VH-VL binders against q9vpl3. Designs and how they scored, part 263

Target 1, 224 residues: q9vpl3
Amino acid sequence: RGKINIQRPKAPHYERARVVAVTQPKYPELPKAKSCFKTRAERTQQQQENPYNEIIAREVRNWLDHSRLVAFFHLSSITADDIFRVRVQLHKQNLHLKSYGSKIIEQAVKNTRYEAIVPLFHSNHCIVFSPDPEKTAALLRIVRRVPQMVLLGGIVEETMLSRNQLVAYAQMPGLHAVQAQLVQTLSQAPGHLIQQLQAHQNSFVQVLDVHAKNQMNEETPKST
Key: E = the ipSAE of ESMFold2; O = the ipSAE of OpenDDE; V2 = 0.75 times the mean of E and O plus 0.25 times the DockQ between their complexes.

## First folded at step 9 (VH-VL)

Design C38 (framework fv_imvotamab_arm2; at its last look DockQ between E and O 0.36; V2 from the best seeds 0.52)
Fold by ESMFold2, look of step 9:
Structure C38 (fold): chain C 224 residues (1-224), chain A 120 residues (1-120), chain B 112 residues (1-112)
Amino acid sequence: as target 1 above (224 residues)
Amino acid sequence: EVQLVQSGAEVKKPGESLKISCKGSGYSFTSYWIGWVRQMPGKGLEWMGIIYPSDSYTRYSPSFQGQVTISADKSITTAYLQWSSLKASDTAMYYCARLDYGEYFGFDYWGQGTLVTVSS
Amino acid sequence: DIVMTQTPLSSPVTLGQPASISCRSSQSLVHDYGKTYLSWLQQRPGQPPRLLIYKISNRFSGVPDRFSGSGAGTDFTLKISRVEAEDVGVYYCMQATQFPYTFGGGTKVEIK
């Protein structure tokens, strides 16, 4: 077993001396051409249509069209057995737990009023769909016991609701809360909805900043 | 709970038409894909195609394109596999199976199978 | 088309001993965001197939923990830690990463 000194050389002095002796030495890996190419390649891949993902997006669109209740969650690490147990509990209440890749979600909601939800799917997530908005209380009761599922917000009767609005909706005495919320939402400008979604995203990002200097990566790496 | 119940065994002659069925129950039929799988006697499994009953979007395996028709009637929660002209080589067990991309990304529930025998 | 090759074709096993089934794909099964859509099916004699394992290593509901799946890329394995009499049948791997969906040729597990 050897203990060897691997101290880094005095780079600043060495760099200046070597530059004087040799034209254009390159120690840092910061070539502007490679940076531009990487950014261009990432944008090109993001813009390319994936035919298989578009076929799968049919399923997502159908769930959105048939569901009067949609809830979005951040999903922390969870075992397959635990997620299956949650799925069974939700299914008994006609609540359907799903997870789709973010590119599939992007293709599913493209050119719809729901494009604003795409940033919510840049991290590990799950979605709960239901045709019955009165099951919101049951949903929240079940996931209260599942700390790995963190509510981000939802859609009720085609109306975007923040986390707090969805919790408040679950406590309302039935259909009257839905009707009142719908009337209020129809009178709001689209910018109000974006502010509500951005507030939830900012709160989530603030929680994650404890262990990361950079903002949360909103894009997942392409795997093909 | 979730069940796929297929129509009964069929004995046919070459050249005859046939339509077999797969009725789904215990789940939202239009929210899940239905696939058809062939198993020839003593052989393995072969994917024939899938349908999304909500909009009837259908995708066939190249080996079965033009050989069969996959359809669905969502009002009675039933998917179909049909031949316009059977061949002796169509003798096999045919399964329907459910798939969605949001849960297991695989065929999670299977019908009991329909045996089709085509002999002259 | 992605070709799925299973080995062995037949696996006679003494009751209570382990069994291992291999599946190799002709190309990577990795889909968007690193997910691999490989599943394992069990077909008992005279019965329809049933799902055992999805997404490489996740056990489906009611599947005993003696079944496990592993692998990555193009090479995948189903293991049965202690074969029971009820495990007799044919096992298939299947990929759903791209159309057409394809199955392995099957591996018959039998007691000897």
Scores: ipSAE 0.673, ipTM 0.861, lowest interface PAE 1.5, mean pLDDT 80
Fold by OpenDDE, look of step 9:
Structure C38 (fold): chain C 224 residues (1-224), chain A 120 residues (1-120), chain B 112 residues (1-112)
Amino acid sequence: as target 1 above (224 residues)
Amino acid sequence: EVQLVQSGAEVKKPGESLKISCKGSGYSFTSYWIGWVRQMPGKGLEWMGIIYPSDSYTRYSPSFQGQVTISADKSITTAYLQWSSLKASDTAMYYCARLDYGEYFGFDYWGQGTLVTVSS
Amino acid sequence: DIVMTQTPLSSPVTLGQPASISCRSSQSLVHDYGKTYLSWLQQRPGQPPRLLIYKISNRFSGVPDRFSGSGAGTDFTLKISRVEAEDVGVYYCMQATQFPYTFGGGTKVEIK
């Protein structure tokens, strides 16, 4: 009696196989919930403008419109406690640290002059807002102590700046100092010009005087 | 320091109009949402609505839509809650609170509350 | 609207003992951005509510370490590791994931 190989059952007789094939219940394909196969991208596109996101987006736009200093940061594994500490420090300087979702930012800046900032928000990020561009140096000083906050760039006086440009800006003398320097430079310019103009005239007169004196000496008859 | 100071207690009769106030200080008033919360005597908290003072954009809870009006005057950093016609059922403590969407997504600072009593 | 259900309604606790409050939402409180906007508020007798915990587990400024929040999706818990006399009051959970915002019914913490 041949050992029934339970691991590889012999193919059923042709007639039995046909009956089994015909009697196999065809379960209607469960309606593939269209939602299960939509790519994350498709789901994101079909996401009906969540009225809730619009509310938050309004806030973001308002912050952008009323801020003269905006700085964008990447957050690397920062704890809530650390964020809070930084927030307190920034707040003391009238710097406002905010965190918004990338989609909210996208919605907020869509069709605005700020649209170029969207690529900065692909990861964990935060934004610092300030009405005072002179606080840039203070901001950078505070953030330097927080290695988890990486400066990506910013907006100062409606101008987008790279990280390096923002750092450079922070090192610049204040507007008043620059204005003072300009005034000083402008006030010195006329004096130098006048001196240079007078120098040439004086030189010419001196040469003429020497020439005249030499001619007078030649006309004096050597009294033998 | 962030502070919200509300107007004093009110005693009114049914049918009367009322407007209570919430004054914000110590922060940029126009940059944060203000919400109103009702607490009936011995009951829990009920969210009524919010306003963005910068442009006076307002959202109401469906339960309070058409029942109250939320407004703001940004020039004096004050938010308002008003009734055109009070009912006895409006007797409650009303709180204003600052709403932050930047970090907390919640009411981080609260006013002291305004008690409104409507009795015939 | 998202319904927030708190349990228990009342929590009598002995001083120095732990307390635990549960909050359940009728829907997931996970926002589209992957964040969960659940907050816990404390209301002491005769005082306005105070923010304790935001985004499930983050303590607000000035909140003692004995308060902790946990949970995910639809189930959330506020724990007080060692109840003090000043902790007496009503605690509320609040969701801000979906408009309109909604509060739990509150849990009264009392000292035995």
Scores: ipSAE 0.484, ipTM 0.755, lowest interface PAE 1.1, mean pLDDT 86
ESMFold2 (binder alone), look of step 9: mean pLDDT 92; pTM 0.943

Design C39 (framework fv_imvotamab_arm2; at its last fold request DockQ between E and O 0.43; V2 from the best seeds 0.72)
Fold by ESMFold2, fold request of step 10:
Structure C39 (fold): chain C 224 residues (1-224), chain A 120 residues (1-120), chain B 112 residues (1-112)
Amino acid sequence: as target 1 above (224 residues)
Amino acid sequence: EVQLVQSGAEVKKPGESLKISCKGSGYSFTHYWIGWVRQMPGKGLEWMGIIYPSDSYTRYSPSFQGQVTISADKSITTAYLQWSSLKASDTAMYYCARLDYGDYFGFDYWGQGTLVTVSS
Amino acid sequence: DIVMTQTPLSSPVTLGQPASISCRSSQSLVHSYGNTYLSWLQQRPGQPPRLLIYKISNRFSGVPDRFSGSGAGTDFTLKISRVEAEDVGVYYCMQATQFPYTFGGGTKVEIK
């Protein structure tokens, strides 16, 4: 309620005035002033960069079109020797580690369903491409030993996945793993049957004797 | 192991045609560019052009536009450099090299070279 | 076309001594968002070129630690800290920032 409180709180007018002053003069004049001061050299570079980037974007599109797995990473500072070692490990699993300038990626995915990924590439990054979505688990295993690479998310079978969704995808069994689980289930059935028969024999043979008369072909507890 | 294996040396007369080859192996051929580089006897390196085998997109150096044709056959992982009418000034060593924009942004692997000699 | 100028043209060096090679471009090699696509190549006598340094300062696979690259904008340097007999050859800088791709004229490193 005192004078000190009035002096201590930075008045909203002061904060609003600072924000308004910076925004108003800079915003309306900045684009016009910059366009008026572009040099011949800046115009020439801009003229050359867009068509050049579009040519390189063919490579990015080709990787995207032929990769059923695409994973995006933030890349911290890493030596050329260390990144090469990671690249070799990934290559052995048909996983292809790449990095492109953000403008090239922007041009590659413009007007596609993947356009929303562009903000991921304005920071230091790398991308892993693979035709084999089953290699997602191998990718994550290799990368967990590489603290410089932080998973951001990915694309699997043309579907964008968050980081958590990609990790969950990697944990699902593949077709071979599903087939192996079926074989395991079938092979454990005889052991389960023997255990049930032995338990019936040891527990209540007389009670089961009446019951077994009705089911003699299936549940004889006396088989040894 | 990434390898670029070029066709053997050629001795030709002015006015003859020639097609030399560069076969890539040990990598995904259609995901990488192939460039051609000329080295005249005792001279430095000159970029002639590049091709993207996936769609056959080509880009030539202005110095070589209309003088050579760069092509590729992705079914046999091979790129080609060809002349319709050789000149004595075409005598040089010709290299193919792989261009990787997604990693090195430069020519990372080179063929052994094809010596072309054009004399009467 | 971007002209790449190398100096010196020849660098005779005593074994174990350093060598320094300069490459200057006629215009900035900085591309969008600060990327600079300058490479250094080594061509040993009678052999094809091989990639030595990419993106100014990164050593390619199998390149010894005695090679280092530096620079920015229009001025770039390749250094060999202790020249060995196997380092004899011609070194080229190359820019891939814009078409047409251009090479420096080469610098011959030789043992005195």
Scores: ipSAE 0.797, ipTM 0.903, lowest interface PAE 0.8, mean pLDDT 80
Fold by OpenDDE, fold request of step 14:
Structure C39 (fold): chain C 224 residues (1-224), chain A 120 residues (1-120), chain B 112 residues (1-112)
Amino acid sequence: as target 1 above (224 residues)
Amino acid sequence: EVQLVQSGAEVKKPGESLKISCKGSGYSFTHYWIGWVRQMPGKGLEWMGIIYPSDSYTRYSPSFQGQVTISADKSITTAYLQWSSLKASDTAMYYCARLDYGDYFGFDYWGQGTLVTVSS
Amino acid sequence: DIVMTQTPLSSPVTLGQPASISCRSSQSLVHSYGNTYLSWLQQRPGQPPRLLIYKISNRFSGVPDRFSGSGAGTDFTLKISRVEAEDVGVYYCMQATQFPYTFGGGTKVEIK
């Protein structure tokens, strides 16, 4: 009785092999589990075709066009409740916190002056809008208390600013304050100039008087 | 405070035209969508359509497409719903509601409703 | 169109007891961006609808903490931990993931 080599089973006789091949139950190919992972391409394509995104993109564009202050934030593990609290605080300052999908934002800003912001939206994010650029300081003050909101950059008066530039902007005195300071400086300038001019004239007169006195003393003949 | 104030109740006959209004206040009217929702007597809510007041872009439910016209006048922060020819089946409560896609992605504030009665 | 099915149609509840309302969608409400735009509305008798919950589980401003929303995909639940007299009314789920927006048929919450 030949040792059945379990490691190299003898190929079945040709006829048996044929029968086995024909009688092998054709198990219906398990529906290739459509990999739940719609390829990035398929997801992207489906996103492009959704008329819904265009509608939302319109809103995004409108906010961008009518805001003088726009700030972009990354959101790190923030709860909905926390977001709501922040939203309420911001709203009291006429700051509007909005959250849109990245693809919606991309669509909204495509072929516009805002296209440069697209790289900022690769992760969870929110946008704060305001019609008042003077609210930048208030915005930063509020967000400072929310470590889950990380400032990425923004737009102020149609100018794109980095994080650091926004911080610097917030530290600047308001336009009115600067104007007031300027007016004050300008109002003082003529007075200072007059004082300086008068000082030079007075010094000159003093020098002339001294010179005149010295000449008079030299002309006085020593009456021997 | 955000408020939507709708026009008063209407009693009309079949075939008559009607335009009802929804005035928004307490927020930037041009930045939020206004939707109209129908509620027939004793029935549920039906979405009719939405308008973006900034540019008057409008989207209708297929069921209401061509049946009503939604419009807005941003200068007076008012949205409108109008019928060219009313039917008895148009008898319902009509609500306007504010829609924000950036926050709640739903109707966050509602008008008090306008009752429209169409009877022969 | 996405069909929203609410159960039960009527929910008689004893004052102080919990209530649960189910909403099922005919298709997934997960948007292409990963968000699910399901809302719950409350309509008290003779009043307009009021937003309670947005995006499945977030309470709207002024909504008591006894209201909570949960769910994913196609199955959603609104819970009231302790029903109060002021909670009497009709509750609607709404999907805003796809046009046209659609509402559930409503669930009437009443006190036994």
Scores: ipSAE 0.832, ipTM 0.920, lowest interface PAE 0.6, mean pLDDT 88
ESMFold2, look of step 9: ipSAE 0.632; ipTM 0.828
ESMFold2 (binder alone), look of step 9: mean pLDDT 92; pTM 0.942
OpenDDE, look of step 9: ipSAE 0.643; ipTM 0.829
ESMFold2, fold request of step 10: ipSAE 0.761, 0.769; ipTM 0.888, 0.891
ESMFold2 (binder alone), fold request of step 10: mean pLDDT 92, 92, 92; pTM 0.941, 0.939, 0.940
OpenDDE, fold request of step 10: ipSAE 0.814, 0.811, 0.816; ipTM 0.909, 0.908, 0.911
ESMFold2, fold request of step 14: ipSAE 0.796, 0.772, 0.772; ipTM 0.908, 0.897, 0.891
ESMFold2 (binder alone), fold request of step 14: mean pLDDT 92, 92, 92; pTM 0.939, 0.940, 0.938
OpenDDE, fold request of step 14: ipSAE 0.797, 0.808; ipTM 0.903, 0.907

Design C40 (framework fv_imvotamab_arm2; at its last fold request DockQ between E and O 0.43; V2 from the best seeds 0.64)
Fold by OpenDDE, fold request of step 10:
Structure C40 (fold): chain C 224 residues (1-224), chain A 120 residues (1-120), chain B 112 residues (1-112)
Amino acid sequence: as target 1 above (224 residues)
Amino acid sequence: EVQLVQSGAEVKKPGESLKISCKGSGYSFTSYWIGWVRQMPGKGLEWMGIIYPSDSYTRYSPSFQGQVTISADKSITTAYLQWSSLKASDTAMYYCARIDYGDYFGFDYWGQGTLVTVSS
Amino acid sequence: DIVMTQTPLSSPVTLGQPASISCRSSQSLVHSYGDTYLSWLQQRPGQPPRLLIYKISNRFSGVPDRFSGSGAGTDFTLKISRVEAEDVGVYYCMQATQFPYTFGGGTKVEIK
């Protein structure tokens, strides 16, 4: 029985060829993917059609630019009443809770130093703004009592911080305390260095003295 | 406490110019929008326009576009509504109100209103 | 422009009885971001308007619990569970979903 040449299969019998031709699935030509790329005109028209988004984006930018503390939160199944309660508590500490659409935030931060925050806004979220970075500890204290608010990260003094970094920042001593510690450390550093240098020299001198004493003892002839 | 204090009542003649004021206090004036609303005698409320005091960006209702000018002086936390030439039909109460798009998405605090009377 | 239609124009109510005000919009007030920016305002005689309800059903600060808002899409309702003397005034619905912002014609709540 001759080896079936798989490289050049014999043409099928006429009847089989007809059946194959009729049973070939006519795949509808995939509608030429309308280029999902909205033409610049469509994008511009959509932007023009929602002047509202630009207005709100302006507000978001202003808050970001004028806040020294910004914290981003995910909201998980929180009621309007709960949000209101939290807002009141935050407001007493000069913390401003705001909620904006993700697209608005994206528009607001596009081509800015804040663009990196966009991935944080995929679901229900809120932002807390404050002109006072010292309120970070107060913020965290308040939101700890609200399990529906999950800290995602923040911005302090124009520096983006992770959740863990923001928590660490809140636990740090005040700026003045840190400055005092720094001054103390700097004032002690030269003294420690001098002590270490002197210790090494003193040790070296001691070793030399011991060596000299040993040599002197070897040179003393045992007067028999 | 958030407060908006408006200038006093005005009595003017047709053709005269007028500028009324709205002073904000108790909050960051540059962070919130100020809107103006007209209420004709015995009638409802009409939105006129808004201003963002931070950069003085303005948006007007089509009905009021070119009829009035909204401005702000952030140094004294004051918004203004101005007419170049008053008409008798401009007789109304005018309110300024704060808008918060990040929370209430509406007019959360209102001024006491300024009555403008235009008569021959 | 979105047209806001309020009914009734006048609502005479007995003290302690409930009141209901309807507001209909000419188009859906659902914003592209999913929120509905409908507010209710109260204007007492001789006073400026005051925010009562925002985003359909949320009470503004200092607003008594006897006030409630409900609705969806194009139909909205403000309810007062027990009308008090201080509730006398004109109530307005407002849409802020798109420019220009528009108000309902107002509903006058009076005591019988």
Scores: ipSAE 0.740, ipTM 0.878, lowest interface PAE 0.8, mean pLDDT 87
Fold by ESMFold2, fold request of step 10:
Structure C40 (fold): chain C 224 residues (1-224), chain A 120 residues (1-120), chain B 112 residues (1-112)
Amino acid sequence: as target 1 above (224 residues)
Amino acid sequence: EVQLVQSGAEVKKPGESLKISCKGSGYSFTSYWIGWVRQMPGKGLEWMGIIYPSDSYTRYSPSFQGQVTISADKSITTAYLQWSSLKASDTAMYYCARIDYGDYFGFDYWGQGTLVTVSS
Amino acid sequence: DIVMTQTPLSSPVTLGQPASISCRSSQSLVHSYGDTYLSWLQQRPGQPPRLLIYKISNRFSGVPDRFSGSGAGTDFTLKISRVEAEDVGVYYCMQATQFPYTFGGGTKVEIK
């Protein structure tokens, strides 16, 4: 086959990605590398990335962008009938069970804050997407009866959660109670976050960065 | 209860324009791809192209590039196939079908088809 | 383009007897990530196609157990263990491993 023509519109002239505050893209633009430096060969190779895999990665990114709940599972050997029954049960709760190749997941989350999830997909896996984070308890209840699906962690409201954090989130009462609890936790977090980080750098700078992030997050409207 | 409902049969003359539709219901329209497939009278199936309604990304089969336009209006959950100038050789049945790369990796649900007849 | 070749072109079968349809691709349908995206479609007379089998051997929702798929690489088979009157129609194999998506020429199953 030939190479697929890729549309590459000109990007806006002034990009302010280095501002400490939350940074949004200046305008809608095609995905591009956010790394600080690319060689000529790397740019050419990225432009020649298999266009078919990029089509599938586009679907993955859309699920990630529009799902307030994402859960990652290790999947051991399971019959097609059994996985179909699980998919039907999940679908009734607006929970969408999907599976994508590991390199497609890697391509979908490249240069995003979700790159840390890539190691989860080195073995057989599946992902559950949902717009409804309150369905986390229903998800865990359904998969508890499916030993072939082992929870690895998840994303709730664009925040990565460990397995234990996701289980704890599922036990919280009601969405309003969870929203209030999250706001309280963010207000408490400055001291706790610096102590829990793996950072070994200047502690004073780290504390100031955590406080700045919490203050900037509190300045934005909270949304569900 | 996924459904794809296509617009009705069309009878046209060569040189006329045409836009046929495919309305999806019973699922999140912007989460899945829509593909178009042609079946000439008495012949097999031919893939024409796909669209992702979320961002209108479109990919055409080389055989149909420049011959048709595929588009979507996500606000009314509808995909379109359009000709600017029909030829008699465009006489065929046209199907839309949904694609789910996260599960079936193929055309899982099909519309009922739209018969297009182009004759003088 | 990956060429999909189906045999036979027509398969007349006595009710209750098995039918077997072959599909061969001009190159391997194994995607670089290990899955093979070979599907089987059924088109009953006067109806749109419907998905029967995906990823070689998995039955789609509502497809009877009498349909089964097998194969690997470039050689694939759809079997109907006991043909019923409702199984009359044209069967297509399809690959979705790479663009452009391509279909076999079809196999007409009919009752003799």
Scores: ipSAE 0.679, ipTM 0.860, lowest interface PAE 1.5, mean pLDDT 79
ESMFold2, look of step 9: ipSAE 0.641; ipTM 0.843
ESMFold2 (binder alone), look of step 9: mean pLDDT 92; pTM 0.943
OpenDDE, look of step 9: ipSAE 0.661; ipTM 0.833
ESMFold2, fold request of step 10: ipSAE 0.623, 0.573; ipTM 0.824, 0.812
ESMFold2 (binder alone), fold request of step 10: mean pLDDT 92, 92, 92; pTM 0.941, 0.940, 0.940
OpenDDE, fold request of step 10: ipSAE 0.728, 0.680; ipTM 0.873, 0.854

